# Ledger of designs, part 23: VHH binders against Nicotine blue oxidoreductase (nboR)

Target 1, 204 residues: Nicotine blue oxidoreductase (nboR), of Paenarthrobacter nicotinovorans (Arthrobacter nicotinovorans) (q93nf6)
Amino acid sequence: MGDTDLPCVTGVLLAAGAGKRLGRGPKALLPYRGRTLVEDAAETMLVGGCHEVVIVLGANAQAVCARANLEPYRIVVNHDWSSGMGSSYLAGDAAAHTKNHILVALVDQPGLSVTTVGRLLVSHRPGRISSAAYSSLDSPRVLRRGHPMVIDAGLRPAVASTVSGDAGARVFLRQKPWLVDLIDCSDESTGEDVDTVEQMYRLL
Short names: E, the ipSAE of ESMFold2; O, the ipSAE of OpenDDE; V2, 0.75 times the mean of E and O plus 0.25 times the DockQ between their complexes.

## First folded at step 10 (VHH; framework vhh_enristomig)

Design j6 (from g1 with S31D S56R; at its last look DockQ between E and O 0.53; V2 from the best seeds 0.00; counts 0 for: pae E 3.6 > 2, unsure alone 64.9 < 65)
Fold by ESMFold2, look of step 10:
Structure j6 (fold): chain B 204 residues (1-204), chain A 124 residues (1-124)
Amino acid sequence: as target 1 above (204 residues)
Amino acid sequence: EVQLLESGGGEVQPGGSLRLSCAASGFTFSDYAISWYRQAPGKQREWVSYISSGGRTYYAESVKGRFTISRDNAKNTLYLQMSSLRAEDTAVYYCAREDYEDYKGWFSDYFDIWGQGTLVTVKP
């Protein structure tokens, strides 16, 4: 190994939520494509090119581990999951090797595809954030940030600092939009999450 | 039942100032981060400023140094003090309650409650 090592990407799958808005228990266990959402998302991230996948669990972590086959992946249990969005992100970020980029995905976005993951990784430029982006029917020429998202290893400390400072990661993105490359993935998904009973049709 | 109501918009000359208010009702205001957004005619809505539940503030680069966000938890009211106004600040301004529960929209914008907007016009 005579040259510097190529940077690797750690997939960070945020799956700690209780699913209160949906009312069906942890979203990680919802059925999707013959498996659970968590199994489908984690495999998609790995097959799509992440070197490893860290799954952040919180609500019902024990039940999730008992009912989903997560052997290929690293599990991090965030005992502070109820404190809000930032603690789970920080737990996953801390678990990834400092030299790796991270690819962040949410368990409740069921349209994640291997193609989308691969497109982001191929398109990623050093020092930037590469975000899957989607258009809506109301504004078909306009792309909006969604998931998954690649955060360059060099930007991870700044994003984590914003999250720790009582602001969500989206505040970092709002403050520094010139660091974000939007990668059009509208052909693969709408980018919508599953948050209510009405949205559950995306799983059926 | 949950409501946000903006007020304080109007017409102003370039270089002038306005103070916008956003009155909140139907929820525990002090528990939420709140943002200001704006939408100019023919453009997408863009983020302007954010204040956390703990009072820490953040600004879009285009308004940093000119706008100040604040909150009065006793009055359930969010404010945006706007100064050194320019023509490009002409827009409808909205307040929005940030929802950080269940990680919805972690890296995308999500608004479970959105105000009705108040128009700011910066004249030639």
Scores: ipSAE 0.271, ipTM 0.638, lowest interface PAE 3.6, mean pLDDT 82
Fold by OpenDDE, look of step 10:
Structure j6 (fold): chain B 204 residues (1-204), chain A 124 residues (1-124)
Amino acid sequence: as target 1 above (204 residues)
Amino acid sequence: EVQLLESGGGEVQPGGSLRLSCAASGFTFSDYAISWYRQAPGKQREWVSYISSGGRTYYAESVKGRFTISRDNAKNTLYLQMSSLRAEDTAVYYCAREDYEDYKGWFSDYFDIWGQGTLVTVKP
């Protein structure tokens, strides 16, 4: 089967948050590996196998565009970012071709790797949601779903219908857990996001 | 101390009704989304219902139309009104605090506080 027979995957990088908890501006602009979190995440998604990457900005979108090199990627600005992550997701979803799967990632998860992205894309089954899954040190045999996730093109409308600023896609996932395939990525990361000062310093 | 405490469980006949309560303390209740979960004997814990900080509600398909989640922020209390109860509703019911600020918990489940649970038994 030629590469042409595989469904295309649009990477959707959610980076619209203000980063209020850290007090250092948008998380997208946090330094990481000699560049910014948004640059690193976007590149990782592309190199990992996404056909294109849509970056959803919101808070401080102008600053992010000015300070980060985002030329290779499609930028979508969610002007309703303050309503919650739901609107950002919807904006990213809408930017992706209707026939494409989407790989949704969060900018504040520096543990995202090319391997993780590739693993999800290769493991993805039609009509399903593929979720990165991580175990904890205290429960090494228990996998918990995390980010990123691949959402099948056919499920995108249904997922979108459940998305809101305060509920997110987790509602859909809870309602239909049988559609979710957990892909073990514990060897790549803990799935932890940067939401504390301590975590930020560890990142630096 | 942050705490959730469930109450209201008991025995009820099929078709009956029961109202569960979850009392919250030690945190700003109104800022958090809260979910009900349940665990039947020998089964995994399953999600039942969700209410956002703003009051939006969602339900598992198995309980949709029968259960109603609500909250009273003034009383720091979450409720689950159960009607048309079935044998398969027999379980320990838990309330759990969820965090969905920023990116946290948007796709994945993120709950940090659980109650001790209250037993609901539906039997003739």
Scores: ipSAE 0.248, ipTM 0.645, lowest interface PAE 1.5, mean pLDDT 87
ESMFold2 (binder alone), look of step 10: mean pLDDT 80; pTM 0.798

Design j7 (from g1 with E101P; at its last look DockQ between E and O 0.13; V2 from the best seeds 0.00; counts 0 for: pae O 5.3 > 2, SAP .722 > .668, placed apart)
Fold by ESMFold2, look of step 10:
Structure j7 (fold): chain B 204 residues (1-204), chain A 124 residues (1-124)
Amino acid sequence: as target 1 above (204 residues)
Amino acid sequence: EVQLLESGGGEVQPGGSLRLSCAASGFTFSSYAISWYRQAPGKQREWVSYISSGGSTYYAESVKGRFTISRDNAKNTLYLQMSSLRAEDTAVYYCAREDYPDYKGWFSDYFDIWGQGTLVTVKP
């Protein structure tokens, strides 16, 4: 990848979880901004600069496809979703063109913005991982790795080889922290997930 | 309430062994990945080892082959067997609960529960 070339980026939206932590069924279908979380997140990834979006579904894939308009996106159903997030990552990675970077996002983070996606893509350096990062509520002076993150096309095979069903890419990130650029996105989000937003929504 | 409590630290000669324990309470221990971290005086906190909810184990390069992480889900206890200890292993050792497996665990190093730590001193 030359410095003047802008390689294509495949957005990989991980939406396979059953929502077991909250016990409410698929978080992908929660209402957000007049549509579902999955629709909002996928559109945000496209508008922010991803060339395409691959949505990885698992639990309740039929219900999600029936109730959300996903025609603009590519769908991968991970039948091994119950083994953990790693299998969903591998399914999405395998669906992305080998020359593309991937931008990996979780459906249950409703604060994803076009600005955050664009910032990551503009800031990305060859051979690296570019991670959105946020100030912790408990440690506001500490910038913590979060999502989404961009995995350089050149690193995709190494990350995939270290993935297991229950460790994911974190083993790679912890063993090679010097390959990770933290991109401050605290102005766009606190890094909170749908568990927090959903609980607040229930009380309102 | 969710709690992690480390024990087993102490002073040891170079080449010696220690076994650290981390007693967990207030959550479904078997559903979480747990890590050991350590912090030497004047240094950043350093990841040491990780064990997944499914029992897969991972180690920092500096401790691989010398330390063994394990868990006893019936006793809600995490262990770190340390052998061939060196002066550079002197640190306060912490256990920390990782994200729930089907949630933030892929990207986030969000550790919402830490133990208070146990001191390991390896004599010069």
Scores: ipSAE 0.266, ipTM 0.619, lowest interface PAE 3.3, mean pLDDT 81
Fold by OpenDDE, look of step 10:
Structure j7 (fold): chain B 204 residues (1-204), chain A 124 residues (1-124)
Amino acid sequence: as target 1 above (204 residues)
Amino acid sequence: EVQLLESGGGEVQPGGSLRLSCAASGFTFSSYAISWYRQAPGKQREWVSYISSGGSTYYAESVKGRFTISRDNAKNTLYLQMSSLRAEDTAVYYCAREDYPDYKGWFSDYFDIWGQGTLVTVKP
């Protein structure tokens, strides 16, 4: 806890995937902005206002640690990464102090910005989940929930209890949508993941 | 075309009441959960109230006991009855349809379709 007695926020960067769809190794090591996605995302989270950043690795964790400069961040290796993103989330969640909020981000979202992180942290309401939301140009009145997402410390246990496999926090969010505050971040990015070769090429 | 259209906003004195409406079109209204949001000047949009497709209702703490959300599926209309209004309730109020697609990865897409909003002004 900080001097202000306000809850701290632990950034949880999920980067445990193998990146099999892209066929270019772990997404964490994809080049972006002169460095790697994992470095860029982690720095963005920290600069954006997270008090600390926990990077959850899994697939090729050794390679990621060897190739990326992750010294400023806490590293957690999820050995059960193949079971799905859920186990990675849980690993990251467990690494955060129980009194901290967590800001969850995915490494394969290069659209993450310092502004987005800051906006979520400032806008976060106690007892709730704050989610970045994005609209498209053709549908400006449609906001799609995306990453990053701030989960209130008080909700972390409940969220964690619903997490399994690749279902992740979706179960909780669908059951209790009223707990989610959407923070419009459409001006920052589209909120898309890097999941296709085409998307990757846009970043290179 | 899917559309939400809010109405009923206006000026009211503190302690007064106002009823907002949200008219839905272009989709099966009864199948969707709908929420009210509001955005005060210079502030972020915040959740106000939620009503499920089944009629379960939930409220933000700031409006609990004062606001009542309801729906008329036959009229494809969402309502927000506001009472005991306060200056801090001044905002543009939006209704939003909430939707969840089938399982897609760890995080499912959740999206809202929003109306244009209706302004509620409570004098200090």
Scores: ipSAE 0.023, ipTM 0.325, lowest interface PAE 5.3, mean pLDDT 84
ESMFold2 (binder alone), look of step 10: mean pLDDT 80; pTM 0.804

Design j8 (from g1 with Y110W; at its last look DockQ between E and O 0.55; V2 from the best seeds 0.00; counts 0 for: pae E 6.3 > 2, unsure alone 60.8 < 65, grease 26.2 > 24.2, SAP .684 > .668)
Fold by OpenDDE, look of step 10:
Structure j8 (fold): chain B 204 residues (1-204), chain A 124 residues (1-124)
Amino acid sequence: as target 1 above (204 residues)
Amino acid sequence: EVQLLESGGGEVQPGGSLRLSCAASGFTFSSYAISWYRQAPGKQREWVSYISSGGSTYYAESVKGRFTISRDNAKNTLYLQMSSLRAEDTAVYYCAREDYEDYKGWFSDWFDIWGQGTLVTVKP
């Protein structure tokens, strides 16, 4: 099958949160590796193999666009960002071609790497969800699903249907665990998000 | 200290009913989604039910129509009303807090805090 026959993958970077807990504005603009988290994550997704990257903004979208170099990427602004990440997901999902798989990543996951993205894309099986998985030091043999994850084009509508209000796609994943392939990425990251001041300082 | 403590487990006959409770302490209960899990002997832990901070409820297919999850925020307590119990429902039942805020844990079970569990045995 020629390269032309493979489904494309749209990277969906969710970056619409206000970052209220950190008190430093949107997480998207946190400094990381000499630039911003949103720039780093988006580039990582693209370099990792996504055909395009859609960045979903919300809180302080104008500021993020002004301060970060996001020219190479498609920007979607979720005006309903305050309703929760569900609306942001839906906005990103809607921006992707219906035939494309989506690789969903979170801006507040500094451990995202080109290797992780590539590994997920290469490992992805049709009709399934490929999820990065991580083990802990306390449980090295137990993998837990994390971010990012690839959602097959065929499953996108079903996943989207479970996303409403304060409900998330994780419910779908829990209801249908047999659809999820865990891809071990423990060697790349801990799978943790930046949610604490301590974590933030580790990035700075 | 953040804590979840399950109670209400016991032995029940097939077709019977049981109500589990999960008492939460050390955090703002109303702000968190909470799930029930169960682990049968020799099996992996499986998701049973979910209730969001807003009160949205979801169920595994295996328990849908038989189990009801609810919460009393004033009492910091989660409930699982189980009816039409079956032998295959025998398990240790756990409640788990889901650290669901902003973008963390939206797709993942990574940020769960677990109780110690309560045993439910369904047998004649």
Scores: ipSAE 0.136, ipTM 0.567, lowest interface PAE 2.3, mean pLDDT 85
Fold by ESMFold2, look of step 10:
Structure j8 (fold): chain B 204 residues (1-204), chain A 124 residues (1-124)
Amino acid sequence: as target 1 above (204 residues)
Amino acid sequence: EVQLLESGGGEVQPGGSLRLSCAASGFTFSSYAISWYRQAPGKQREWVSYISSGGSTYYAESVKGRFTISRDNAKNTLYLQMSSLRAEDTAVYYCAREDYEDYKGWFSDWFDIWGQGTLVTVKP
């Protein structure tokens, strides 16, 4: 085998939320760029370089599958979605081949771009987490961790062991910040979510 | 006006205990996750503990088993019960309102509101 063979990347799109915060049904079905938010995000992950995309659904999984064209993607239904986003992360992680890195994104990140996905994948270093990062107008020289993020195949078990309830990956990130590479993506999006009424203008 | 006010700091001998409080006002306290952070002189601010709006608790490895975070939504108050205190726990302790739990708080350590802090000093 080659001296530096690298594994494939599975995109993991977390889309299990009920959408109650917006009051308009599942966030996955909100319109964005001529299709649903889930379709746009999943396509962006594939075109950006993920070898496959696993979409984790939960609340309203049947409605999402009925109203969105998800044929190109693998679907995982997380029946424990109400316990918090940690269970959705673990379901997506479990569905990805153990040798693959995973690129994790949330469905409510409507500014995800092909360029951002590609940048993370080409910048990724073995044994690390590669996180998209963004600056704000108030602090333009300060990068904030955001997503998507690439979790190295070798780190997936350690990250998973810290995931519970609503914490997701942040316990791991707060305990081991030296394992995180911040990749500047400020030119592409802000990393904001769509869970406020003020953000919904981007979905029309 | 949105506010967080810490109290309960002071001097304590090694092995001692303190209970910190963080009183919240001006927002729907029960809807937000809240964290404790600390900053020792000359050091960067360090995460200590986190409690979700639903009551799930998480701790930095350095404080697990010694510190307990809790919240009383009826009193809009966050608590940190500290025991078995060590010299390394000396710091100004801050409470911070995290943004919404299901997005920025998942991947980010940014907070939109901080208290002014309460000093905890563990004597050598």
Scores: ipSAE 0.036, ipTM 0.465, lowest interface PAE 6.3, mean pLDDT 79
ESMFold2 (binder alone), look of step 10: mean pLDDT 77; pTM 0.774

## First folded at step 12 (VHH; framework vhh_enristomig)

Design m1 (from j3 with Y100S; at its last look DockQ between E and O 0.35; V2 from the best seeds 0.00; counts 0 for: pae O 3.7 > 2)
Fold by ESMFold2, look of step 12:
Structure m1 (fold): chain B 204 residues (1-204), chain A 124 residues (1-124)
Amino acid sequence: as target 1 above (204 residues)
Amino acid sequence: EVQLLESGGGEVQPGGSLRLSCAASGFTFSSYAISWYRQAPGKQREWVSYISSGGSTYYAESVKGRFTISRDNAKNTLYLQMSSLRAEDTAVYYCAREDSEDYRGWFSDYFDIWGQGTLVTVKP
């Protein structure tokens, strides 16, 4: 009566990119409050309620593991990272227990908060995708889908089947928009861009 | 200059067929995924179809089985073959280049290049 056996959530942090657009090495190692961005994002996912965090590395995985303290998390090295983000997503998905939902986050779009993670997990409904969503000050009633997002365990096979090179999860979301719940997280972030990454350097 | 130019729109009877084209220039067409979108009067723009750089195709549920996306990399042209057209298919149709060089927006909708659109009207 007083206990529950609700499915657990595996955090999947996609951190395989080379970071060449920013010219600062892998984005996973960008400084944030005296540590790396990958450490901050992974801790946020865990503290926010994920049962475990799987970090998918690719470009410079050895350097990331040498410079970041990732002991609390499970590491998957995707040697095919250069084929596109789809291969990184599939590697992280495959590492998660089949009965778990996954919460997918991208290291290259920082601004993740414990509150956002918790809100998604509490709001999640079976059989659906729960997506953090953000609005601009100019259009505060219009929410746009962003990250992170929770993919229900039951939908994981269908999402994985849409991955082919550049398709990723966005094609699934476009095919089945009625399966997506938008969860307003505008109070926590604007969805963060390149300018926000530079602002993070000012805090360090 | 990167450009996309849609053509092939027009008026058609219900049940009819139409083929839209999207001519691309100013970029390596074969390296990009491309999508079709449409916008009906008074409605939000909606996704119609996607073709990857490798040729994999995907469709919105509302058009699956009736529309076929294809590409001709030698001519830098994207096509949308529309069949069994219905009144609800009336819209301005746009092609858009998918951003594949950047991890930003992989799970959200972001496009840097759109065409100006071509109008398809399916008569009542």
Scores: ipSAE 0.345, ipTM 0.685, lowest interface PAE 2.7, mean pLDDT 81
Fold by OpenDDE, look of step 12:
Structure m1 (fold): chain B 204 residues (1-204), chain A 124 residues (1-124)
Amino acid sequence: as target 1 above (204 residues)
Amino acid sequence: EVQLLESGGGEVQPGGSLRLSCAASGFTFSSYAISWYRQAPGKQREWVSYISSGGSTYYAESVKGRFTISRDNAKNTLYLQMSSLRAEDTAVYYCAREDSEDYRGWFSDYFDIWGQGTLVTVKP
């Protein structure tokens, strides 16, 4: 297969949540590294090797577009964002070319790095799912599947078909673990989300 | 203190049966989904089974038809009935509580509490 036949990778950044737990508006607009989480994450995905980045917005989409510089990226607004992460995933998946792999990331994971993205893209094998994996201080013996994840173009339809409610893609991943390659990224991040004020302050 | 404690592990012959228990304390057990995982020596962690707070069950392909997950909310206990055990089932078995927060664990395995594990050895 010539180099020209390799599928591209579309970064899908899920940023549709309201950020209710933090109480400071959408997580997408939280300050980080002199800019916003959504700007930082999107740039990280692009610099990391994604060919394009689709940002899925929802809650406060208008405010996010007004306050963040998202010009280099494709914006998709999920109007059904309140139904859960599944609808946002499907919106992002639908925006990506059918022949592309997708790298799915969450905006509320500030530990995302260029190295992590690059590691996943380089490690990705055709017909498989490459998942970042992390150990935690609370469970150092267990490597946990986390974000980001690279989903092979060929698997995207099957994954999408299982996305419903809160079960979503996790059921697919758990039922077919042999399709998932865990890539240890514990050296880059804990894989945890920013959900508390304390966590936010640690990032400032 | 929130805790999960596995028990029931031991040595069993191929084709045998074993029942594992996971005792929960320090939280409202009935409100949480819980999974069984296992890890064999030198291998990665493997998902085994899941039961939702509502009682919906899911299984890994490798254990379908042989393992049964169940829960007793009155006893705050999770169970894994294992039958037709094979050598490849040898592992430390863990129970893990899923995070109840919105969007967590949707796409990733987000568990906030793990037990210490119980060893199952299948050998002649």
Scores: ipSAE 0.040, ipTM 0.473, lowest interface PAE 3.7, mean pLDDT 85
ESMFold2 (binder alone), look of step 12: mean pLDDT 81; pTM 0.816

Design m2 (from j3 with Y100T S108T; at its last look DockQ between E and O 0.73; V2 from the best seeds 0.00; counts 0 for: pae E 3.6 > 2)
Fold by ESMFold2, look of step 12:
Structure m2 (fold): chain B 204 residues (1-204), chain A 124 residues (1-124)
Amino acid sequence: as target 1 above (204 residues)
Amino acid sequence: EVQLLESGGGEVQPGGSLRLSCAASGFTFSSYAISWYRQAPGKQREWVSYISSGGSTYYAESVKGRFTISRDNAKNTLYLQMSSLRAEDTAVYYCAREDTEDYRGWFTDYFDIWGQGTLVTVKP
């Protein structure tokens, strides 16, 4: 009866970025664990317990769909991707059934694991946000909010109303920090992303 | 090279007003979102206000209606107008440059530059 206890969650994978700083094409197509980042992340979200996965594409959406096997997932193309993460978040949020929680993940977070997704889903409490959190060697007892995070269905309208341009959802998170549960996932990742050529070593 | 310098702190009576400034140098100020944070003695640093590169403003619920964030991109200066001050507003106030990249905007610890802080003391 484990499956009857899991929350109804739509995975929202934000994969709309152009990857221009890396100079290797869309980040969604970067190699990771023998396949593309987008394939690995989406499968991880589904296997970890999301009911479905919505992948938000933007830059190079056609190339991503041609080169990655995304048949198990729902694709949303955000034509406004260049305005920032906020528009991609809103596109993914709009695609999810209004009664579902959403689990938001970034395609360029290579530390996403089935264990992290499962931990968030099991730990999630109604009316709250459950955020994966990470510590560093410099501050091993200080957890920092990261991704993925679960946004309760009941909070989705309030979060969406605060989203704009380069702010993303961080305004809501900062206005109501008491609604955020930090879930320690330091054993699975450092919480860093792949934004520059020098950080690509984390893909090896 | 990159610097943020707060000023305008001081002692004030309850109900009083102060205007904080944050002078920025060494980067293209108009391209970045900037926040104010504060830290009371013995407490964790807490977010106060945010202004986007496009000028949209946001506030912590504890300061809404009392504080106003603004920016003057020609002067590379961020402001916080504080009114109706209370003892609980006593803290060191910091400005912080936000990460402008959309992929990192969900990390609360992802600021790449902080100011030195300016002390605001509201008398009991």
Scores: ipSAE 0.280, ipTM 0.645, lowest interface PAE 3.6, mean pLDDT 81
Fold by OpenDDE, look of step 12:
Structure m2 (fold): chain B 204 residues (1-204), chain A 124 residues (1-124)
Amino acid sequence: as target 1 above (204 residues)
Amino acid sequence: EVQLLESGGGEVQPGGSLRLSCAASGFTFSSYAISWYRQAPGKQREWVSYISSGGSTYYAESVKGRFTISRDNAKNTLYLQMSSLRAEDTAVYYCAREDTEDYRGWFTDYFDIWGQGTLVTVKP
């Protein structure tokens, strides 16, 4: 009876961006819940059910490592972070075991919760992509894909092959929308990222 | 004012060709990725094609091999060359600017500017 080893899930936290819009330094180091966004997000991923968490750093890697407690996590530095999010994704993807699914999250998504992570992991279907989905006030009946996203181990190579520069995984998702399962997480967050000073203050 | 304006739509026979244009103004066109979308009557909006700021191009499976996206940065214009048109290509075609700054738009479709659209009708 072959031990159907349930595939593990590697959390991939993308935190390589420069955070240019806020002008307050790297988003990873923004204060949140008594710690930093990167610490909070990484812990959330782990507690949510990821077996391990890989944090992809970039523009401010030294500062982030110096100021945040990232000891429990694997750190990958994308030296090509300026080429776009795609290179950061590829770096994170490469760090994950080939047999693992990956749960990809963005550091500037303060709405990430243990519940959302758990919901995605439990709802994940083999051979598919599970995306958190959110409704908006303007369109309460329409779910739109957002972060985070679980990519099946079997699809990782295909996704990676389409990731270049600033295209990211969104191109793959657009090309193959039938592979994507939307998981409603509207009750947990709006799915918005922190891009404005106003948003930042709401987190404080 | 930041603006996208589509043009070039019209009626064409099956198997015919049409070239759409999207004129951009009010921003540094060369710095942005832009996509074509279409919406057929009674259907959901559908992604058609993407071109990055660096010139990388991608297509929906339904249009691959028939449509070609391109850009002229000097003219601040995006193009969609459509060939071998089919009835199912009938739709209003939109261009949309993608905001790819930081993390926006990497997983999600984040478009901050849309054109008004141009109608393409493929019928005998």
Scores: ipSAE 0.418, ipTM 0.741, lowest interface PAE 1.2, mean pLDDT 87
ESMFold2 (binder alone), look of step 12: mean pLDDT 80; pTM 0.806

